# VH-VL binders against ENHANCER OF AG-4 protein 2 (HUA2), part 1

All scores and structures are predictions.

Target 1, 142 residues: ENHANCER OF AG-4 protein 2 (HUA2), of Arabidopsis thaliana (Mouse-ear cress) (q9xer9r771to912)
Amino acid sequence: EAAISRDAFEGMLETLSRTRESIGRATRLAIDCAKYGLASEVVELLIRKLESESHFHRKVDLFFLVDSITQHSHSQKGIAGASYVPTVQAALPRLLGAAAPPGTGASDNRRKCLKVLKLWLERKVFPESLLRRYIDDIRASG
Positions, changes and structure headers below are counted from each chain's first letter, unless a header gives other numbers; antibody chains aren't numbered by Kabat.
ipSAE, averaged over its two directions, is called F for ESMFold2-Fast, E for ESMFold2 and O for OpenDDE. V2 adds 0.75 times the mean of E and O to 0.25 times the DockQ between the complexes of E and O.
[cut] stands for letters that were removed.
The coordinates of atoms that the task and the answers printed are left out; those that the model quotes come from them. Centres of patches stay.

## First folded at step 4 (VH-VL; from N09 with light chain D92R)

Design T04
Fold by OpenDDE, look of step 7:
Structure T04 (fold): chain C 142 residues (1-142), chain A 126 residues (1-126), chain B 107 residues (1-107)
Amino acid sequence: as target 1 above (142 residues)
Amino acid sequence: QVQLVESGGGLVKPGGSLRLSCAASGFTFSDYYMSWIRQAPGKGLEWVSYISSSGSTIYYADSVKGRFTISRDNAKSSLYLQMNSLRAEDTAVYYCARGGTVEYSPDTGKYAFDIWGQGTLVTVSS
Amino acid sequence: DIQMTQSPSSLSASVGDRVTITCQASQDISNYLNWYQQKPGKAPKLLIYDASNLETGVPSRFSGSGSGTDFTFTISGLQPEDIATYYCQQYRNLPLTFGGGTKVEIK
């Protein structure tokens, strides 16, 4: 059952698009995975996908999925909230590094990631000091 | 002009059924989430249900869960609400409202309803 | 469910007055709050989204502020056309819930 959920999520990533529908479906699967204790594995999978992705716009899509999972988990009570928020927080350097890598070609990625970080800050998803640090880092890399 | 027009309201007895329709025009219907929101006479607003652009994601208020069914036909730019097992407390003006676009944004929060129909009255009475 | 409590339920003010409406959430909803205007016999109209963002085409005399549990809606300079019932609405959690409304009248 856990393996089925995990595989379903991974499969969804292959057809992920920047639509609310697509990201919503993937988010729901991620939430299901959390029920089986797979939150860390899901985040690691997302990191690996981001790190191996060659297309910048695809990186943004994946990071938006991270945003969706994070915000959903933050707003909802239960296992998903308890699992994904701390997991994403711990993995944030790797997630941002992969989603918005250095270089002029990733300027749009930096803007999109910055937008997400600012929203997280506004909505108090993570500690302010932590998010401000990452915001400053992204700005400095531009 | 962007417009939503509800229809199908009327008088029905308790336990009866009714099907509401909402015709959309002036925008790409298939790009938007849609919701039904109702308002009992002289009362406030109550969210009833919403449906994603493709119809694959649906949510209901507990008050209507198991009795109401939201659906859409993107080819006809139409939203529907099948209401079964109607109760007196279901008496209300029913509004269809446009929600968010198909495009994901981190500010997914404009789950604000920016376009509303003028509503259709449903009266459940013996 | 998240309960939204509006205050006052009704108010009467003069043209040009500053009108303030409050909305309190039963739990922290961050900035997941919208404000609507409903004129008599009409459908609601979105005025403010995400607590403080003015919807396109809405007069600048309307504003919103707040975060967490306490929110404020303000009309700076009440106009005759502002006679309506105003509603707050949260979207932090399902079900989406509205405040009870504030009826605004002119003296």
Scores: ipSAE 0.451, ipTM 0.718, lowest interface PAE 0.5, mean pLDDT 93
Fold by ESMFold2, look of step 5:
Structure T04 (fold): chain C 142 residues (1-142), chain A 126 residues (1-126), chain B 107 residues (1-107)
Amino acid sequence: as target 1 above (142 residues)
Amino acid sequence: QVQLVESGGGLVKPGGSLRLSCAASGFTFSDYYMSWIRQAPGKGLEWVSYISSSGSTIYYADSVKGRFTISRDNAKSSLYLQMNSLRAEDTAVYYCARGGTVEYSPDTGKYAFDIWGQGTLVTVSS
Amino acid sequence: DIQMTQSPSSLSASVGDRVTITCQASQDISNYLNWYQQKPGKAPKLLIYDASNLETGVPSRFSGSGSGTDFTFTISGLQPEDIATYYCQQYRNLPLTFGGGTKVEIK
């Protein structure tokens, strides 16, 4: 059951697109993985996919999946909220470093990640002081 | 001009069927989630159903589940609601409404309905 | 289902008045709330999404605030064209639910 859920999630990442349907399906699989105690493994897989991804637009797709998992977990509060919210919080330096790198080629990535962080701030997904620091850091990098 | 136009409303007896249509124009229909929302005479708004841009994800209100079927034809820019086993409490103006775009956005705006048709009246009466 | 309770059910005010409508959710909905205006004989129109964001083209006299269970919609200077029924709508959970509406009239 756990192995099936994890393999299904990994398979979904290979065909992930920036559509609500694609991200929604991957999000549902991630929520199922939390049921089997796999939230940390899902987040680590996302970090590795982000870090190894060579295409900037694909990095945005993956980070939007992180956003979808985070917001749905925050809103549901159950097992997913108890596991994904703190796990993503701890992983933010690696997630943002990969998704929103410095440099002129990634300006769209930084803009898109800023939109996510501002929304997380409005919806109180993570502590305000933490989010404001990351927002300021990304703005300072260009 | 962005426009939604409903049709197919009318008078029907309890237990009967009707099929509502909604013709979309002025935007790329296949990029949008679509919904049906109804309003009984003199009453408030009640959400009925929504359908994703591809048609692969569908949800219904409990009051219509099993009796109503939402569908879309993206080639014809049209949304449909097949209503079976109609009851007196289904009497309402039925609105077609445009939801969010297919592209993922963090703000989750797929449930904000920014364009509505003028509605079509369905009356279920003996 | 999340129940949305609007208050008042109706109100009457003069042109230029500040009008306030409240919406209460039966459970925490964060900021997953929209406001619509429905003029007599017409379809609803989206005014505010996500509790406080003004939809494009909506006059600045309209505003929204709140989070959790308590939300406020405000018209800062009532105009004759604002005669309508106003609805809140939550989208935290399915089914999507609307408040009962607030009918706004000019004295």
Scores: ipSAE 0.436, ipTM 0.705, lowest interface PAE 1.3, mean pLDDT 91

## First folded at step 5 (VH-VL; from S14 with light chain N93D)

Design A2
Fold by ESMFold2, look of step 5:
Structure A2 (fold): chain C 142 residues (1-142), chain A 125 residues (1-125), chain B 107 residues (1-107)
Amino acid sequence: as target 1 above (142 residues)
Amino acid sequence: QVQLVESGGGLVKPGGSLRLSCAASGFTFSDYYMSWIRQAPGKGLEWVSYISSSGSTIYYADSVKGRFTISRDNAKSSLYLQMNSLRAEDTAVYYCARESLTDEYNPWSGYFDYWGQGTLVTVSS
Amino acid sequence: DIQMTQSPSSLSASVGDRVTITCQASQDISNYLNWYQQKPGKAPKLLIYDASNLKTGVPSRFSGSGSGTDFTFTISGLQPEDIATYYCQQYDDRPLTFGGGTKVEIK
């Protein structure tokens, strides 16, 4: 049910890797969670995992999962599109603050997150003015 | 056996038109982004255009925007480049290239793991 | 556009030599940099992706390193079959751009 889907997704986050297979499985579980109205809970789990993650490499893995969920939801429409796109949009300050922090160790994180934001801009996933603001913020935090 | 075979090159006068084709085999064509990349005689490589797997996202180099049109027919496993208003500086070997799918998750694309043999386009008066 | 400055434009080396080719990007491109080999009369072939990852089936004498703006491609023991022109290519931003190429010859 709903609890089973959420628990499966949370378990997948613990073993997430930067492979197309791993991110794809987690994305599928996230899409299933949206069927049960759990998109906000999934995004909150992602925020908390990002905020608690101490390894910069792992932060990129998690943010790439956010990208995968966002782009698949945007392209598929339906329940996933209606819930994940606005939910991720509202969460961007926390997601980016955790995934692309300032400081010496996270320069690669900031670059990868900037690249994702530029792709979202090109593909019109979110409003242009919003994305340009976050792009500027990340560049200023360096 | 991944194969990409370009055709349709030839000699054409400035202002003329030419249509290039690329026949793909040995892989599921509809799963891949495709590009045209050109190389002027004795010169380096220049990216011309790419098209997403569904055909919904298309990009052109500024030097060819408005003159060239990329398209694909996934049922025929074929990629096309319609070249209009040709100029002398368009003279090149034109390559059809497949964009790589890798095990690593990449939100963006940019690997060209298979290329055709190329077809020569010569624009001369 | 991101300019890729590749050097040298040509070089000659003996069989067994270490060959080093450099590529500099006009802005930080992280590790979004590939290396291709183009033998005379042939299409380019991907050797290295993401700055340092060797494609399956490519001989281990080929390697790449770098991130940001400065990248290096190395052939650790040049072989006669390595006569080719080598290109770097960035995919950090559009348009996708290539370096000018380095022609490698045997002395």
Scores: ipSAE 0.482, ipTM 0.706, lowest interface PAE 1.1, mean pLDDT 90
Fold by OpenDDE, look of step 5:
Structure A2 (fold): chain C 142 residues (1-142), chain A 125 residues (1-125), chain B 107 residues (1-107)
Amino acid sequence: as target 1 above (142 residues)
Amino acid sequence: QVQLVESGGGLVKPGGSLRLSCAASGFTFSDYYMSWIRQAPGKGLEWVSYISSSGSTIYYADSVKGRFTISRDNAKSSLYLQMNSLRAEDTAVYYCARESLTDEYNPWSGYFDYWGQGTLVTVSS
Amino acid sequence: DIQMTQSPSSLSASVGDRVTITCQASQDISNYLNWYQQKPGKAPKLLIYDASNLKTGVPSRFSGSGSGTDFTFTISGLQPEDIATYYCQQYDDRPLTFGGGTKVEIK
């Protein structure tokens, strides 16, 4: 069943859109994967997708999914909270680097990633000092 | 059929306290961020406070920090605003408002698609 | 805090006229701006969200444009029922802030 959930999630990424419905469906599958101990694998999959994605707007969609998974896990706790929050925190440099790479072409990506980081800061999803460092880094790259 | 009905307004002396309530109906209350917004007589709109769906995230305008407390009871579909240490400048119609959700994923959405008719709070000696 | 400067504070126009209201943000707020209509004695009503999106059910004569710091609200063909005060509102950052309002009257 773990493999089925993993494959279902990966399949959802191929048709992911920036709608609440799409992001929500993918988020639910991610939460299911966490029940099977696949949180790290899910985050790694998202990183690989981000790194291999050529379209900037698609990178934003994927990062919004990261946001949705993270905030859902943060608010509802449980296995997902215990798994995804620390996993995403550890992977933030790679996630942000892939979602908002350097260059003028990714300025909008940086803006949206910055907004998400600010929300995480406001909602105390991650340690303040950590988020402020990433916020400063993104601003410096812009 | 979305409805928001404020209550609890009235006349109070400076330094006094008042508790406002907002009864919500016609939607899943627990899915929405809620805000209080006030309007002094003949003046513009001023955001006061918001509370997340679960109540875990709260924010206040500087003008009311330390004096006002926003809360919610999702089981009762109700929003509250406890106002302490009231001042003359707190005199206003207080609106409860629902933060709207669109089909597009937007984690920082902040527009209010439904408002109550407001309840008047008058702080006067 | 982000300041929203709205202009003009009031205007009077004839039925059928094109009415334009502007809102300027003290910093770049992208498209995170909304417009509300408030009729006398009533609660505000959302007309435009995210700078240019017309709320469902709102007449097409209302529109919004702009991004960054400068925004415009337009009524193409003012109607008697449009007598109201209009407000812009940013949600780029907390605290949420409103413009000072524009009172629209009919000549």
Scores: ipSAE 0.528, ipTM 0.807, lowest interface PAE 0.7, mean pLDDT 93

## First folded at step 9 (VH-VL; from A2 with light chain S30D)

Design A7
Fold by OpenDDE, look of step 9:
Structure A7 (fold): chain C 142 residues (1-142), chain A 125 residues (1-125), chain B 107 residues (1-107)
Amino acid sequence: as target 1 above (142 residues)
Amino acid sequence: QVQLVESGGGLVKPGGSLRLSCAASGFTFSDYYMSWIRQAPGKGLEWVSYISSSGSTIYYADSVKGRFTISRDNAKSSLYLQMNSLRAEDTAVYYCARESLTDEYNPWSGYFDYWGQGTLVTVSS
Amino acid sequence: DIQMTQSPSSLSASVGDRVTITCQASQDIDNYLNWYQQKPGKAPKLLIYDASNLKTGVPSRFSGSGSGTDFTFTISGLQPEDIATYYCQQYDDRPLTFGGGTKVEIK
């Protein structure tokens, strides 16, 4: 069952779009994966997808999925919360680096990622000091 | 259909307190962010406060921080606004509003697709 | 805070006229702007969300455009029932802020 959930999630990444339906479906699959202890693997898949994605707007979509998974996990405070929140926190440098790479072409990506970071700060998803550091870094990159 | 009905408005003296309620129906209340928005007589709209679906995230306008408290009871599909230390400038029609979701994913909300009829709060000596 | 400057504050036009209202944000708010209609004694009603999306059930004569800092709301063919005050509102950042409103009347 774990392998099935993992493959289903990976499949969803191939057809991911910036719709609530698409992001929601992928999020639900991610949550299911967490039940089988696959949170770290899911986040790693997202990082690899981000790093290999050539289209900036699709990087934003993937990062929005990270946001959805993170916030859902944070709010539910269950197995997913215990898994994804610390996993995403630890992987945040790689996630941001891939979602909002340096360069003039990624200015919108930086703006979107910055907004998500601010939202996480507002909602106390991660420690304030950590988020403020990343906020400052992404601003400095622009 | 979606309905929001405010109540609790009235006349109160400066320094007094008042508690507003908003009864929601026709939708899954616990899935939505909710806001209070007010409008002074003959004036424009001013956002006051919002509360997340679970109630874990709250934000206030600077003009009401420390005086107003937003809360919700999802079991009762109700939104509340406790107003303390009321001032004349708090005189307004107070609306509760649902923050809408679109088909496109947006991690932040702030558009209000449904509003109540409003309840008038008058702060006067 | 993000300031929303709405213009004009009021206008009067004839039935069938094209009406244009503008809203300027003090900073880039992408497309995170909504337009509301408020008739006298009534609660505001959402007409346009995300700068250009017409809410379901709203007449097609209403439209919105723009992104960044400059936005436009248009009524193509003003009708008597359109007498109201119209407001823009940004949700790029907290606090949420509204424009000052535009009162639309019929000549």
Scores: ipSAE 0.617, ipTM 0.850, lowest interface PAE 0.5, mean pLDDT 94
Fold by ESMFold2, look of step 9:
Structure A7 (fold): chain C 142 residues (1-142), chain A 125 residues (1-125), chain B 107 residues (1-107)
Amino acid sequence: as target 1 above (142 residues)
Amino acid sequence: QVQLVESGGGLVKPGGSLRLSCAASGFTFSDYYMSWIRQAPGKGLEWVSYISSSGSTIYYADSVKGRFTISRDNAKSSLYLQMNSLRAEDTAVYYCARESLTDEYNPWSGYFDYWGQGTLVTVSS
Amino acid sequence: DIQMTQSPSSLSASVGDRVTITCQASQDIDNYLNWYQQKPGKAPKLLIYDASNLKTGVPSRFSGSGSGTDFTFTISGLQPEDIATYYCQQYDDRPLTFGGGTKVEIK
C-alpha cells in the first residue's frame, strides 16, 4: 500500500549515499510512490530534508537523488513523468534554494547544481528559458 | 570479452562523405553511452561525439557540428558516424569507445573503459 | 571548454626511476579526471579513473592523486613496457577534453 511505500522511501533517505546503488534504490522507490499518487509528498519530503540538512555534502546527495528521479521520470514518460516532472519544476526554487544556498561554504553545491541544470538543459528536461533563468540566479548568488 | 570493431575508413577527397561503423560484442550494447574519439597522425586525442544508450541525447564537438551525424542501432549492437563535407583537418584515426559510469553517482558521463582498434580516415586531394 | 594543461610534453627516464606527470584544469573539476596509456600504434587504455582509482588489473606502480585543478600521475618504478604516451581526461563538463599527452621514453 501507499503508506508502506512512503515509509520505505523515507527510510531509504536516512541511509542515502552518493553511490549509484544507493541513489538507484531510492529512485526506484520514488517511482513506485508515484504509482500510488504520492509524487507531491515525495518531493515535499525531499524539500524538507534538504532544508533541514546541515551538511553541504549531504545536500548534494539529496539533490542528485532529485536529479535521478527527474531524469528517470522524464525518460519513462508514464505516471512518473506526468507526476514528477511538473512537481519538480514547480518546486525548483525551494529545491535549489536549499541545495545551493549563497555563501562561501556552499560553492561546491552551487557548482554541482549548475552542472545538473546545464545537463537538464541539454536533455530538454524543462523549458530552456526557465533553466537559463535558474542558472543565472545561482551564478548571481555566489 | 568486450570487443569494439570500427570499419568504413579510407581515402576521401575534401567535400566528400564517409560512414563509419562500430560493431559491438561481449556486452549489452543498449545499456551504454558510446563515443567517437579521433586522433590526427602524431597528435593527441579529440572527443568528437557521444550518443546516449537510448539514442535520445546526442552531443557534437563544435568542429564537427552540422557535418557529422552519430547514430546507433541497438538491435544490431552497432554505432555509426556519418561524416559529410570532409576537410583535411578531419584526417585522423577514429575510435569508438564505450563510456562506463563511475560507482559514485554523477549525473554526467564517466570514463572510456573499452576502445576499438580505430579506423583511419584520410582527407586529401 | 575546460582546458587541460599536461606537463611535461615528453620525458626520458631510466628503468626503475620514479616518473611524475601533471595535469592542470582551467577550472575546478572535483575528482572527475581519468588517466590513459597509449602504446605506439594502439588504442588508449584506461589506467586510473576518478583521479586515484586504479582500474582492475593495472599494476600498483601506477598511481594518481589530486582534486580541484591540480592532478598528478606517478609511475613509481618505470619498466620497459611502460613506454607510451599518457593522457589525462576530464569528464566534469562537455566537451570532454584531454591533456596534450606526455610521451615517456627509456633512456
Scores: ipSAE 0.492, ipTM 0.726, lowest interface PAE 1.1, mean pLDDT 90

## First folded at step 10 (VH-VL; from A7 with heavy chain S56E T57Y)

Design A8
Fold by ESMFold2, look of step 10:
Structure A8 (fold): chain C 142 residues (1-142), chain A 125 residues (1-125), chain B 107 residues (1-107)
Amino acid sequence: as target 1 above (142 residues)
Amino acid sequence: QVQLVESGGGLVKPGGSLRLSCAASGFTFSDYYMSWIRQAPGKGLEWVSYISSSGEYIYYADSVKGRFTISRDNAKSSLYLQMNSLRAEDTAVYYCARESLTDEYNPWSGYFDYWGQGTLVTVSS
Amino acid sequence: DIQMTQSPSSLSASVGDRVTITCQASQDIDNYLNWYQQKPGKAPKLLIYDASNLKTGVPSRFSGSGSGTDFTFTISGLQPEDIATYYCQQYDDRPLTFGGGTKVEIK
């Protein structure tokens, strides 16, 4: 069941688009993976996908999926909240480093990631001091 | 037919309070983010506050933060704005507005596809 | 806050004229910009979302274009019922902000 759920999620990433339906389906599958104890594996897969992705618009699509998983998990609590919120928090340096790299080609990426971080700050998804540090780091790199 | 009907406007003294209501019909109210937007006489539009579909997430413009409280009752399909410590600059027509969901995933917002006809709040000595 | 600078503040044109309104954002807002029409004494009505997408039921003489910081709204053949004030609105960041409006009159 666990392996099937993880493979289904990985397959969904191949066709992921920035639509509400596509990100919603992938999010539901990620939540199902948490029920089988696979949240860390899902987040590591997302990190690897982001780090290997060469197209900047695809990096934003993937980071918006991270946002969707994080928002859903934070608001619903439960097993997803207990696993994804801490796991994403620990992974933020790698997630942001891949999604919002320095350089003129990724200006849009940095801007969109900053908007997500600001939203997380306002909704108290993660500790304020941690989010402000990442926000400052991205602003300084751009 | 989507309808939004505001009520509760009127004349109030500075420092006073007023509670606005918005009755929604013709759509599933609980599926939508809602906003209050105001327009001072002869002026442009100012976004005041929003509330998420479940009421979990709320935002206030700095000009009203700490004085205004947005709320909703999904069972009654109603949106509310409690306005305390009113000032002359709060004089405006207040609109409730429905936020449409975008087809594109966007973590923060969309556009206002339906508005009520507004209710006038006048803050004057 | 993202400032939306809208111009002109007012204009007069004849029926059938092409009308162009501009909106400039203080920072890059991608295509997260909407256009509204407000007739006197009425609430605003959404015409265009995401810079260029015509809302269903809106006449095809209305159009929008632009991305980034510079946006335009066009009425290709002004009609008497188009007398209104037109507003742009960004939703890229909080607070959501509107342009100052453009009052369109028939001369």
Scores: ipSAE 0.635, ipTM 0.757, lowest interface PAE 0.8, mean pLDDT 90
Fold by OpenDDE, look of step 12:
Structure A8 (fold): chain C 142 residues (1-142), chain A 125 residues (1-125), chain B 107 residues (1-107)
Amino acid sequence: as target 1 above (142 residues)
Amino acid sequence: QVQLVESGGGLVKPGGSLRLSCAASGFTFSDYYMSWIRQAPGKGLEWVSYISSSGEYIYYADSVKGRFTISRDNAKSSLYLQMNSLRAEDTAVYYCARESLTDEYNPWSGYFDYWGQGTLVTVSS
Amino acid sequence: DIQMTQSPSSLSASVGDRVTITCQASQDIDNYLNWYQQKPGKAPKLLIYDASNLKTGVPSRFSGSGSGTDFTFTISGLQPEDIATYYCQQYDDRPLTFGGGTKVEIK
């Protein structure tokens, strides 16, 4: 049940790629986890994966999964929306810090994260003031 | 095969209203973002409006904001454009277009792989 | 708004010639640029997406390159059926914007 869904999601992260199919499958599994009240645990798992990931391109893939989960939850509302949107919002500093760390080597990561933040701003996924702050921070880091 | 068919175009006086329709077939309509794009006679292409798969996210060009309303009925596989307060500069062929899906994940939208034949809207006194 | 400056506005070339069209964005748009072909009296057709990806079914004589602000569309070996107006289009930001178009004719 819950444990099975959680493990399945974690397993999927190991083979995650920047494809619609891969991101979509992982997103659907994340949504299933939310039904069991695992939204916080899922986000924490993503943060840990981001923080332990050594390859910059894979960090982008993981952050794109965060984007997919967030936007899907925002659009569909329900249990997923009620869980993931506030959870991701609260964890955003850690997510961004891990996905787009400082340094010249992560310039593309910063660009991709900045683009996602701008999209979230455009779609009013999170409060404007909050997103503006993070956007400014990323720009300042570049 | 993918098919998009626009209708509803015609002659209308300035200040008038018109409703365009786009009938989609050959694909799962509810899975795709859709746009209206117009082209004035002898001129270039101008994006008008964009709507997400579920209709949750809608965007307008500044030139039509407050006057045009984009909507969709996924059950009918149909896209609509309600045009109010029409102006002479709104005269154009209006195309409905489907966003292309690629293998790579991309959270941004705005590339169109299929277009309808277009419907002509003429605003004239 | 992001302005797309397309050049030239028109050109005439011979069959078999190499044709090059350029598009310049007013700001960095990464690779979020597409190229369309529009034949007279017809709807536009997508040829290239994300700056350099050839759409399935499109002849290999068409290609695109570039990133950031400067982009190039190329026809290697112009054919009679290539008579059309070509447009670049960015989707880095709303509003989505098109270049002014390039009318390609055969001598």
Scores: ipSAE 0.593, ipTM 0.852, lowest interface PAE 0.8, mean pLDDT 94

